# Ledger of designs, part 1: VH-VL binders against Probable transcription termination protein NusA (nusA)

No score or structure here was measured in a lab: all are predicted.

Target 1, 139 residues: Probable transcription termination protein NusA (nusA), of Halococcus morrhuae (Micrococcus morrhuae) (p15738)
Amino acid sequence: MRVTLSDTALRHIALFEDVTGASAVDCLVDDDRVCFLVATGEMSDAIGPDGTTVEQVEERLDKRVSLVENADTAELFVANALAPAVVHNVTISENASTVAYAEVDRADTGVAIGRDGETIETARRLAERQFDIDDIELA
Unless a header shows other numbers, all headers, positions and changes below count from the first letter of the chain; Kabat numbers aren't used for antibody chains.
F, E and O are the ipSAE of ESMFold2-Fast, ESMFold2 and OpenDDE, as the mean of both directions, binder to target and target to binder. V2 is 0.75 times the mean of E and O plus 0.25 times the DockQ between their complexes.
Where letters were taken out, [cut] stands.
The coordinates of atoms that the task and the answers printed are left out; those that the model quotes come from them. Centres of patches stay.

## First folded at step 1 (VH-VL)

Design i10 (framework fv_imvotamab_arm2)
Fold by ESMFold2-Fast, scan of step 1:
Structure i10 (fold): chain C 139 residues (1-139), chain A 117 residues (1-117), chain B 112 residues (1-112)
Amino acid sequence: as target 1 above (139 residues)
Amino acid sequence: EVQLVQSGAEVKKPGESLKISCKGSGYSFTRYWIGWVRQMPGKGLEWMGIIYPGDSRTRYSPSFQGQVTISADKSITTAYLQWSSLKASDTAMYYCARQGYSYFDYWGQGTLVTVSS
Amino acid sequence: DIVMTQTPLSSPVTLGQPASISCRSSQSLVYSDGNTYLSWLQQRPGQPPRLLIYKISNRFSGVPDRFSGSGAGTDFTLKISRVEAEDVGVYYCMQATQYPLTFGGGTKVEIK
């Protein structure tokens, strides 16, 4: 889908790419956090050894940074967005709205939701922007 | 190594068209804004506008909107500044610069444009 | 437009002595994210501008530690602790908090 990036998001992407050498295809900017949607296959470059590269991005932005790896399909995208939760299956249902149903490992439901719902809510925002998915439900 | 290389000096007459260039290398060209800055002889720096080469979005200073056109060709990693009809008041040094994290981090060497009759 | 005012217009200094340049903005440069997008540029005679300092106080790569930036809100300072011959040139502050991007009028540093 056609994603509109703010000037602030473009500025953050430029810094991210300069520091990491990885490409970001989307960026969500919140008051104290920035999330980068990392190009497929470039996640390890973005994180760096022992997380040192992403920590440099955090230091320069003076904000917490989270990373989500992009994917070519809606199903893999949803699974990646819920990482590090183990996702066994994702099915997309299209009725009045488009809903992704993620079958998350029983032990990882809390991981998929994240602290204060951060993980699942970031996943929902990115899934709507990239794949026109209206909601993500955990099965 | 990040580098911006600009086209050579130009001597033109009022009413002529002109297009000058700024070629980027050593970085991901489509992911950084390129700005243009004017410096009239013996004067300070004036921001003219910027372009994001990834989708060709532009922003202009109100003073320069309608006076110039900024464009980019990402296939050859080059940004352009263009005049349809030059005026003597366009005589100046023109710099391109890459916009990093809310600042211009790397600058071209400048293109001197002289417009006289 | 945010107006950037620099003082002094010129600063004749003796080699090895300190120099100080002030920059004032017509409105706060604090962005909604809490950061202040104020930078300092150096232009040596016949050369393009060069980035010295970004986000008030961060030295850009390759910039000597005799250069330092400080300030907050609307009042900012660039200091050169011990001026060298190569520091001759015009110094500009720039704001990127709000479009259009605007520069100070410049301060000429020259050896007396």
Scores: ipSAE 0.005, ipTM 0.530, lowest interface PAE 14.5, mean pLDDT 87

Design i11 (framework fv_imvotamab_arm2)
Fold by ESMFold2-Fast, scan of step 1:
Structure i11 (fold): chain C 139 residues (1-139), chain A 122 residues (1-122), chain B 112 residues (1-112)
Amino acid sequence: as target 1 above (139 residues)
Amino acid sequence: EVQLVQSGAEVKKPGESLKISCKGSGYSFTRYWIGWVRQMPGKGLEWMGIIYPGDSRTRYSPSFQGQVTISADKSITTAYLQWSSLKASDTAMYYCARHPYYYDSSGKFDYWGQGTLVTVSS
Amino acid sequence: DIVMTQTPLSSPVTLGQPASISCRSSQSLVYSDGNTYLSWLQQRPGQPPRLLIYKISNRFSGVPDRFSGSGAGTDFTLKISRVEAEDVGVYYCMQATQYPLTFGGGTKVEIK
């Protein structure tokens, strides 16, 4: 409800949807990368065969592109945002703040964090925007 | 053929609610944004806001934020513009217009509805 | 908001003669992608607006080649090389570089 898309984000979404045929619900624009929140069920269309479709988006934007699949529940959303890490469970705790605790497979902790913390920081930003989750912690 | 067909003229009193419609046909309704434009009698055009029917994303002009609600029902290929409480100053012709999803043409409104005249008087 | 100023307010023209309409923006319309999102619309009497030109100079499908757009930055022009009877109406420039989208005040083209 509090999510406002910038002019740049709207133009990036239009380009993304034109290239992929998939819909984007949200878009995070940084200096070196763009993240698209892909409509539920449309992730394979966005990625394309062997990742060729998302690579076309990267080529046209001249930036790294990451994709997160949307979900109707906060728990599934957090699991999707940490992909491709295997997430066994997500628990939402609502005390002074709302925190999602993601139980990630031990072998995949580094995958969930991502290069330079990119994956988990992107997940935190999107979870706050979409579900009012204040933080994500790996259990 | 691409068509946007708007609902008929409305005559209302201040304080009444109103919902007008814009029905798209001849194209994939969920692939194109729909914008709303106001034209007060004898005046120019004012952009009110826009909606993407595929997921109901909206963006409003600051001057219309909180004054109107834009919505869409993709099952019947129809977009809506709604007031909870009309004012005399809402008397105007209201147009809907389609925006293509390709950004080689970003910001163009290529097909327009015929307009809905809304008259608000005591 | 970007303010769009059109001149003249009205343009009486003899049939077959040229007409020129100017549009000035309060700030540059060049977007960060290098494109300028300036459009021209035509509204004939009793009709809804119709797209003529987008991105400064690109004619929309079905628009006669007597219509041309030019300009850069903050200063834009719509030209009709030979005004025909069907060209009577009000012309608006519109910017989509920055939200909210804004329109010029309009220029009425009429036959003398």
Scores: ipSAE 0.000, ipTM 0.499, lowest interface PAE 17.5, mean pLDDT 85

Design i12 (from i8 with heavy chain H99G Y100T Y101L G102Y G104Y Y105G Y108P; framework fv_imvotamab_arm2)
Fold by ESMFold2-Fast, scan of step 1:
Structure i12 (fold): chain C 139 residues (1-139), chain A 119 residues (1-119), chain B 112 residues (1-112)
Amino acid sequence: as target 1 above (139 residues)
Amino acid sequence: EVQLVQSGAEVKKPGESLKISCKGSGYSFTRYWIGWVRQMPGKGLEWMGIIYPGDSRTRYSPSFQGQVTISADKSITTAYLQWSSLKASDTAMYYCARGTLYSYGFDPWGQGTLVTVSS
Amino acid sequence: DIVMTQTPLSSPVTLGQPASISCRSSQSLVYSDGNTYLSWLQQRPGQPPRLLIYKISNRFSGVPDRFSGSGAGTDFTLKISRVEAEDVGVYYCMQATQYPLTFGGGTKVEIK
């Protein structure tokens, strides 16, 4: 990872890993919420039975917590970051800028965007940090 | 009174789309998981997937990944299960159930939505 | 995926007699916090499922004390000490230790 983690993000990751037993690759800290980029294959550990484990993280941070599962490829990463939307395909275009075009199921466009644009904005931030993707466009 | 109320029975033809609903009341909707369970006629229970309405995180069982979409609308305390193209093999009773905090079980359950897909 | 196996498939029981249902998991259900997330559900004919027991042995609110759960690791049992007419139905174990959540195949309790 080329991206620098703040002291606050590092402390949040330490708490997350202690509570969940899952690893976090990245952490976005906002005023009202924290997003953890969870190591591939470890989402069920992070969420826990009935969501209880992630709720413990929320209680200890006194903030809303969201989770995104990491992936080996930029295409799968973008699909994961737009969860819970159904993504049929992702195409990466590399010209003057790098843009990911995500083909989202028509019924799920609002889900991919999220409340107040939260899901798509978080996806764009994480994709830039992890894969140098400049933008995500919904196709 | 904590309740999950599901939409009414559906009769569909193969290839048609369908979206069924599960409305929660009497509790904090964003603090509990909602699961969807299929029960084919005369058969047992199968997990389809779950959603956390607070941030719309979903997990699908591998056998249902790509077959259905689970979503939720916090503003009307409603979860959804959707098919883009129904098959005869989708004929079943579909239940939603609330993931219980601290017990790691599911209760209450909705009354069920019977979906019949035939020519 | 964790596979849950229930035995027997059906359990015809005389009223007032005990019934016992076994559930085995393909992997340990002990979570990293030391808890085991195994639940038992009851489905009466024509009705949705209802939670009976959670975390192996904890009886859910409103569930009669004739129902009890026991077990550890991969081997679990639901017991009904004295079966009543309203206990007729199908009983399922389920695990919530790992995603995907999985159910046993069910055990039908019938009156002889």
Scores: ipSAE 0.000, ipTM 0.469, lowest interface PAE 19.6, mean pLDDT 85

Design i13 (framework fv_imvotamab_arm2)
Fold by ESMFold2-Fast, scan of step 1:
Structure i13 (fold): chain C 139 residues (1-139), chain A 120 residues (1-120), chain B 112 residues (1-112)
Amino acid sequence: as target 1 above (139 residues)
Amino acid sequence: EVQLVQSGAEVKKPGESLKISCKGSGYSFTRYWIGWVRQMPGKGLEWMGIIYPGDSRTRYSPSFQGQVTISADKSITTAYLQWSSLKASDTAMYYCARHFGGYSYYFDYWGQGTLVTVSS
Amino acid sequence: DIVMTQTPLSSPVTLGQPASISCRSSQSLVYSDGNTYLSWLQQRPGQPPRLLIYKISNRFSGVPDRFSGSGAGTDFTLKISRVEAEDVGVYYCMQATQYPLTFGGGTKVEIK
């Protein structure tokens, strides 16, 4: 783990792991929503059939819950964070800052951005924490 | 400790430009929205607009679109509210406030306010 | 725009007695995620607004339990179970379900 987790994040992860049986490697805690970075390969366990398992986590936390699947490369990580948008390619540019450029399918640009920008904001926050990526831009 | 500290009171004449500030501390500035709220003397609260400092995205109330500019400088954790040409009707207390949920769900921490007086 | 209407305009209360403030929206405040983004703010004389309650009924940190929120859809209530001298001020409801964000006109709580 690259980042220090707050006490609140640790409690949320413990609850998430207890309810889902999946492991979380990071957690972003906002007052009315929480995002879990799910261990690679455990996403289907976290979601459950028709989303019923993640809905139980939402009920217990009384918050909206989003899930992002972890990855071992920055490129796949960014693509996973923009799911379910179709991402054709991700290029990492390292200059004065590190920027990820994601080539999103045109039909899915809105999906990648999310409601009020929630998806792309969450992706940017997680990419910064896990891969020191300063920004994500949609190409 | 989360704090929003605003610039001091301003006394201006109609037609002058003005830029007031709101400095955030005690949290990750680029991960929360900053909103601006006007309160005219003896009146209620009016939402003016909001900015996400991470990428400088803004959204304005229709009543304030084109009347003011909201900006942010993340290198000094400061958001700004700016007028190109002040009017007497701009006389008010201006508050900045943070959105804890990231997307305008509510204002959790407020600045102390900046009083702007515009008179001839 | 969603119009927020507060009643009463002023609420004179005796110390230790309850106070109740109503807020009505011109449209349902239920967002597409099932949540209702209705909050209550307190503004004491000469001070900035302070968050009391968010998402109808959740108390913000440090807010005394004498404050409670309730309601659904378009009708919302803020209750103060036992008014104290420090509760004097103007109370505002606010919706964040739809842009632009809008506030109620305010209710002044006064000690009689």
Scores: ipSAE 0.000, ipTM 0.499, lowest interface PAE 14.1, mean pLDDT 85

Design i14 (framework fv_imvotamab_arm2)
Fold by ESMFold2-Fast, scan of step 1:
Structure i14 (fold): chain C 139 residues (1-139), chain A 118 residues (1-118), chain B 112 residues (1-112)
Amino acid sequence: as target 1 above (139 residues)
Amino acid sequence: EVQLVQSGAEVKKPGESLKISCKGSGYSFTNYWIGWVRQMPGKGLEWMGIIYPGDSYTRYSPSFQGQVTISADKSITTAYLQWSSLKASDTAMYYCARLYKSGYFDYWGQGTLVTVSS
Amino acid sequence: DIVMTQTPLSSPVTLGQPASISCRSSQSLVHRDGNTYLSWLQQRPGQPPRLLIYKISNRFSGVPDRFSGSGAGTDFTLKISRVEAEDVGVYYCMQATHFPWTFGGGTKVEIK
């Protein structure tokens, strides 16, 4: 659960922390977007009233910004990463690989997957980096 | 003490290339953006662009996009403004300034006068 | 594309008297986050610009309390309560709410 951050990711984290006052423990940088893994309990500070604080981060970076709240357990982490989808349960299976099975409310399957698969793919990337989870499957 | 020190005055001819510098000291250079501002003789201030030295990400004012190149070398805490081919209309004082987290420039360099004439 | 209009173009002031500079933007400078990124800079003859005021009314470190900023939306004012000899120079407003960032045309403060 140790991650090496690039200079670009460190730059983005420094800007994020300056703007929001919240801490980020990880950062995924893509060509058109940046995702911050926000320290547990600090998500409201990062988002701000009506999302205005995270929008300020987007303006300063000139990229779309997504936020995921960190958690101390793999199960809660996976549920957080699929927000705002309603997740009823998460089970971790350690067979040939480590897979998280997220029981998502039927009405929220599309929300959990996200536009062009962005939400679930981001969740998979962060879960691997933070908890050594090889995949996330929606039950 | 936070300080930005710019290179000395330049006298050039149209068509020549030029690279001027802005050296930061007294703060964490890679944690703050550096901006460039032009002031033509007897005129006001124009924002040209900004760079984040930590990864050299740049953002330009549309009126300066393609006219200049902004770069930085974090190993020597220096930002640069460069022209591939100078025009007489580039004659101006050029300032570098540090961007603070509240969206304003807090510390400014002393300026570099660039004169382009034949 | 935000146009920042400053008035007056020049302000001759008697030492110890107040001076007031207006800055008007072509559209609202209120950011989505509720803040207004309007700052004021002073440029003394032969010197680089110096930050005086940020976010409408906040004095930068080391700036004398005779300088104050006020305003909202599209209309902003910089006031010098009692002008001193060292206040001679050109004053600029700057907006950083909308891309690209733009400056006002400047107001020259002179001692008469």
Scores: ipSAE 0.000, ipTM 0.502, lowest interface PAE 15.1, mean pLDDT 86

Design i15 (framework fv_imvotamab_arm2)
Fold by ESMFold2-Fast, scan of step 1:
Structure i15 (fold): chain C 139 residues (1-139), chain A 120 residues (1-120), chain B 112 residues (1-112)
Amino acid sequence: as target 1 above (139 residues)
Amino acid sequence: EVQLVQSGAEVKKPGESLKISCKGSGYSFTNYWIGWVRQMPGKGLEWMGIIYPGDSYTRYSPSFQGQVTISADKSITTAYLQWSSLKASDTAMYYCARHSGYYTYAFDIWGQGTLVTVSS
Amino acid sequence: DIVMTQTPLSSPVTLGQPASISCRSSQSLVHRDGNTYLSWLQQRPGQPPRLLIYKISNRFSGVPDRFSGSGAGTDFTLKISRVEAEDVGVYYCMQATHFPWTFGGGTKVEIK
């Protein structure tokens, strides 16, 4: 799916890039949090030593910040979006709708969902925007 | 084996404090919510609240907000339900239950229950 | 709060016959993510509740296939295709779509 960024999202991306030196290709802005889709291979720059760089972004935005690493394939993208959960496999089914089935390690199901479903909900939103995936189901 | 083991039955007087426990084993304790459910004698189930042990974030049912405190100690994989001052109306069976989030989005594993009797 | 209404209050059933329990919610249980977080629990006498069905129709691990769930929106059904003696107990529906999470009042299944 082609992404349209709001003025607020663009301003957040500019701040993120200035603070971290990493590039963000998408940004989800909510009332209490911001999620950045970080360019492939640049996650370590975004996080920084002991998480100090991403903490600086949080301080500047006065919001919680989460990071998802981008990927070239839908399967790896879904696995990255559910991090730090261990994902063994991702299968994409294209029937009436496009659904990604992520085989998450049993012990990591809660990690993949996140507090109040935050991680899985963010993953679904990003997967729709970037790969036209209608839903993510944990297998 | 995934299981939740609760502390034993309690007999208390009105006004006394109480803290009951729920110990998880056989799974990653910090990756699942723990909820507390009350069942008054001869009545149905009432959801009281939940905690995410990974960061101790809690949510309470409005009817139980301020009545109880839910907490967790992830170092010993144990969740707690506590009262500062018990009332006779707190007499009930209290269950802890694991909420698996997206996998089931339901309470999938239940403790055996802790019977709390409050009488003068 | 979402009100969950179960019918019947009690269901006497002959061994080997089917049983059906209904659950109605005061509002649609379709979550913003498209899922419906409606589950069914069984409580045998003197025992803790046990998960039978989640997200309307999915059987939890170890649950016999004689149990099935169906429904959509506000109207849900739990069916036991062939009731066995061990199925005696109280059955509860539960919704986790809307805060606070709420249970139905329960339906007692007993053998006649």
Scores: ipSAE 0.000, ipTM 0.511, lowest interface PAE 16.5, mean pLDDT 86

Design i16 (framework fv_imvotamab_arm2)
Fold by ESMFold2-Fast, scan of step 1:
Structure i16 (fold): chain C 139 residues (1-139), chain A 119 residues (1-119), chain B 112 residues (1-112)
Amino acid sequence: as target 1 above (139 residues)
Amino acid sequence: EVQLVQSGAEVKKPGESLKISCKGSGYSFTNYWIGWVRQMPGKGLEWMGIIYPGDSYTRYSPSFQGQVTISADKSITTAYLQWSSLKASDTAMYYCARQKTYYYGMDVWGQGTLVTVSS
Amino acid sequence: DIVMTQTPLSSPVTLGQPASISCRSSQSLVHRDGNTYLSWLQQRPGQPPRLLIYKISNRFSGVPDRFSGSGAGTDFTLKISRVEAEDVGVYYCMQATHFPWTFGGGTKVEIK
C-alpha cells in the first residue's frame, strides 16, 4: 500500500503537532482511535511528563490515541511498533511476499498482540505503508 | 440505530436567513465526516461541502463557497447548513450524510430538509 | 471538475430481468493510494439516497447481492441481476477521488 494522508489525517496531524511540539509522519484514523507515527527521536515530546501531553491530544480528539516511534530500518521499525513488548530479533523474509518475523519474549506475546489485536494490526498497517512489509508474524 | 435526523421543512422569502440542522445518533459523531448535498426539484444530486465535527474542519465545493456556511456543535451531535441571505434559486431538498473517511462514500443519509424560497 | 456521464438516462425493465447502468468519468478515478473511490447510490421515489456500492464493487451493509459493481479507470457499471418492484428509482454514480466530489446525472429505472 502507498502512503496516503486523508484530509482527516492531515487535520489530526496538525492538532497533534500543535499540542505536542513533536512531528508526525503518518496517521491512522479509525472509529475509536487514532495512531500517530512519531518522528524518530521525538517520542518523549509526544508523550510528555507522565503521559500528560498525549492525554491532551486524546481529550481534544475525543478518541484513544496510540503512538509508534518511526525508525530508519524495517527491523527497528517493527520492534518499535510492537512496544512495549520485548523483541529479541526481527528477521525480514522474502518469498511470495515480504514478511517480518518478530521474536517476541514469550511473556510479552499478549502485549505484542494488544487488546483485540490492536497493537499487531496497527503494526502491520504501518509496516506496509512505510516499508512495504506485507505481514508481521510473531515467532 | 445509526441515524441522521434533519430539521423540518422551511418556507422563506428572498433575503431571509436560515439555518437547518442534522442531528447524529447511535454512533461517535466526532469520528465521522458530515457532507451536505443539494437536490433541486426534479434534478440530480450536487455535492456542497463537508465538515469533520471533531475539529470543525470544513471544505466547500467551489460552486457553494461563499454561498453557505457549514458548522457543527459536537456537544449536541448536530451539524448545520446556513444561509445569510436566501435566493429563489436556493429552493431545493438538502440532505446531510455521514462518511467514515474523507474518501469512503456517504453511508448514512438524513431524511432531507425541503427549503422553499419564494416571494 | 470531473464530469461523470451516466447511460442510459432511463431504463424501463421487466420484473425479474437484469438491468445495467454505465458511468464514465472524464479522468481516471484511481487515487494515489491505489484505490478507486467510485460509489453507487439509489434514490427511491420520495426517499433520501441510499449507498449501494463503494470503491467500485463493495456492497454496503444490508444491500441485496443482486446488486453488483464493476469497472476500472474511467468506465464503471452497476448491475441488478433480477430487478424487483422496490428497485424503481434513480441511480447515481459518484466520485470522491478528485476534489470536488461529483455525481453522475442519474439513471431512472422503471418497471414496464
Scores: ipSAE 0.000, ipTM 0.497, lowest interface PAE 14.2, mean pLDDT 86

Design i17 (framework fv_imvotamab_arm2)
Fold by ESMFold2-Fast, scan of step 1:
Formats: structure tokens, C-alpha cells, sequence
Structure i17 (fold): chain C 139 residues (1-139), chain A 119 residues (1-119), chain B 112 residues (1-112)
């Protein structure tokens, strides 16, 4: 699939880039939160010292902000989307659908899933948009 | 190993306040939800509510909303269930249990805290 | 709330024989992510509940292979292929697909 950004998403990206100096290649806008897909290598700029830069973005948007670092391969992308969970391996199976299987460290299963499944659901949405991956399953 | 250790049995009178605890160990406490389940004597299991210790976000079963307070102190890896004023009908075994999220299941359970409310 | 109905209420079983417990939900437990958040718990007398099966058919760590789960949609089954003395207790199904989470009424397994 090809990603189309809404006007709202584009405005959020413009604000994000102005505040952080980092580039965002995608943006998911929900009622109470915004997720930015940050250009590869620019995550530290987006977060800022002690998280102060991303906090400024949250303040300006009046919403919770989450960040995912982009990657050039589907495997690394899935691992990044489940951060800060430790992912040992990602394998992609292609049959009737394309499924990514992520081997997450046992201590980090809850982190990979996130509150109310927020992390894994965001990862699934981004993986579909960026790599046409239909689902992510935790091993 | 993952453990949930609950506080000891309580004997109370109607109208008294009570706070019982559930201490997690052997895992990252802030990465998992803690739920509370009631089992009245000789009866089945009832889900009361759940808390995410990382930000203290709570969800209650409609049947228990306003009847109890669930809280957590992540600095000592402990979740709490509290009553401001106990009733005889609160006599039950109370279990805490760990869950990956609101969409999953309870994988590890505490040993239970027996609460007896009588005059 | 989702109503979870278990049958039978009690299941007297001869040692070594199979036991089967059914659980029916008042509506589909299939989540939009394609998973079904239906689990089975065992509670031995005087003990806390213990997870046996999650997501319909997956055995939890340490659970003997004589326990198996199956089903789809609204109709689920827990089977014990060869009942042992230690299997005496109450078994509960539980759903977490819909809020609030709800339990079945329980099925007592006892030796006859």
C-alpha cells in the first residue's frame, strides 16, 4: 500500500519538524495521541536531552506523543516499532497474508504489547502502511 | 521467577476501611497490568478492575466502579485494592493477577488475601 | 456484559477417562486483530487459579499435554484426555476480548 497523509497529519509533521529538527516520514493521528515515524538516524534529535524535546511536541499538540524510528528493511522496522522492547529476531512469512513474527525477550512482552495493546497496534498499523505487512505476532 | 505476593488475611467490622496489597517480583513491574479478582465463599470468579502501574491508569468493572479503589506504587512494585467502608458482603477471597494487556489473559496469580467482614 | 456459560456444572470422572468442558459466549470473542482472547483456568481446592490455556488452544508453560483447548467464535471446549487425581478442582473459562472481562460460572471436576 501507498501512504497518503491527511492535512492534519501534514500540519503535525510540520510542527514536529520545527520543534525537533528531525524529519517525520509518517504520522498517525488519534483522538488522544499522535505517533510520528522518525527518519532513520534522527531519533535522538526527536527525543532530545532527557526527553525534553518530545515533551515540547506533546505540549504544543496537547496530546500524548509516541515515536517510532524508521528503517529500510521490514525486519528492522518491526523491531524498531516494538521499542523499547528487546527483539531478538523478526521473520516474515508470506502466504495468503504477510505476517511478521517477532521474537521478543520474555521480560519485555508487556512492553512490546503496551498499555491497552497500544504499542503492538501502532506497530501493526505502521507496518501495514510502510511494508504491506498484514500482521505482527509475538513469539 | 515471577511472583505476586499478597498481604495477609484481614478480619474487619462493617464500616472500617481496608487496604490490601500485591507485591510483584521477578519481572519489570511497570511493563504489566495488575488485575483484581473477587471470589465470594463457595462462588466463582469476578473481575473487579485492573491497573497499569507505569502510569497508574485504571479500569473498573461497572459492578465495582465506586465501590473500591485500585492503585499502585511502582517504587516498591506494589499494587493495592482499597475500601473506604467495608460491608459484610465484601467477605471474600481477593486475588491479584498479572496481564500483558486489557486484550490478553492473566498469566500469574497471587496466593490470595482472605477478607472477613463481620460484627 | 458478555455472558460466559459453562456446561456441565459438575463432571464426575473415573481416573484415566477423558473429561470435556464447554464454554459458550453471548457474542463472538474474535477481536478485530484476528485473535480470540479466550483462556481456561484451573483452581484446585484451597489454591489460587492457575492459567492452563490461552488464546483458545495454547498451553501455558508447565501445563501437561493432556490438557487441550479448541473452539471458535462463541463455542469453546477444554478437554482432559486422561484425568489424574491432581486434576480435581474447578475450571473456568475467561474472555478478555470485550470489556469488562468476564468468567464462566465454573465446572467442578471430581473423581467418581
Amino acid sequence: as target 1 above (139 residues)
Amino acid sequence: EVQLVQSGAEVKKPGESLKISCKGSGYSFTNYWIGWVRQMPGKGLEWMGIIYPGDSYTRYSPSFQGQVTISADKSITTAYLQWSSLKASDTAMYYCARSYSLKYYFDYWGQGTLVTVSS
Amino acid sequence: DIVMTQTPLSSPVTLGQPASISCRSSQSLVHRDGNTYLSWLQQRPGQPPRLLIYKISNRFSGVPDRFSGSGAGTDFTLKISRVEAEDVGVYYCMQATHFPWTFGGGTKVEIK
Scores: ipSAE 0.000, ipTM 0.503, lowest interface PAE 15.7, mean pLDDT 86

Design i18 (framework fv_imvotamab_arm2)
Fold by ESMFold2-Fast, scan of step 1:
Structure i18 (fold): chain C 139 residues (1-139), chain A 120 residues (1-120), chain B 112 residues (1-112)
Amino acid sequence: as target 1 above (139 residues)
Amino acid sequence: EVQLVQSGAEVKKPGESLKISCKGSGYSFTNYWIGWVRQMPGKGLEWMGIIYPGDSYTRYSPSFQGQVTISADKSITTAYLQWSSLKASDTAMYYCARHEYYKGSGFDYWGQGTLVTVSS
Amino acid sequence: DIVMTQTPLSSPVTLGQPASISCRSSQSLVHRDGNTYLSWLQQRPGQPPRLLIYKISNRFSGVPDRFSGSGAGTDFTLKISRVEAEDVGVYYCMQATHFPWTFGGGTKVEIK
């Protein structure tokens, strides 16, 4: 991990793991929301049937909760971070900076961006922390 | 070991501003919520609102929204309850309490209370 | 808002006798996560409230085992098996299942 977890983030992760049974690798804490980077393969446990488990986390934290599934490669990581948008391909270019270019299905551009840019901005923050990716651009 | 220590009693006039404090010690202050509870003389308990000191997220009871402001300064492990303009009806004992959501115990440790008297 | 109704308003009890306090909520306190966030607090004269019981029946640390909680849904009971002199005070139920969090009106336990 490029940055260390704060005590606040670690406490949020402890609550998340207690409620869901899933593991979190990272946690972003904002004024009105918390994002958990969920261990690879554990996303369904974190979400729960019909989203009921993640809703329990939201209730306990009294904040909106978003989830991103971790991945072992930068390309899959970026695609996961833009879910549920359909991503056809991710290309990572390493020149003066490292930029991920995500080919998002034309119908899903808005989904990839998210409300007030929330999804794409969260994806950029997590990609920087986990893979040293400087930016994500939609193709 | 867990302690919440509140500021001393206040005697104020209607229209004056006031800020009272609640200092936490013996635990990780930023990892627990702090709530405020009012008890009018001879009456029961009323929940006013709550704050998460780690990021200063606040939530108010609808009856108290806009009447008070809750804040926290994590550098000195202190939460605050403030009024811009006091009314005689604000005369009450005010308690802060730590809210423990992990076990589901709710308000598990309480401060000693701050008596606020508002009279002409 | 959830209304929490406590009965009785006052309970004069002889030392060593049991006391029972009821708390009724205007709707179910079962949270979406399956837990019921119903707690009981004790307030002795001139002192701040003290947590006794949480999630219906769990005793908080340091609370004597003569205190017990029970109930489900909308009906809850706090029992003191053998009332002692230090048990004098006002007892409150509280719910944290539904926003805003609300307290019962209190039950005064007195020694007669």
Scores: ipSAE 0.005, ipTM 0.518, lowest interface PAE 13.8, mean pLDDT 87

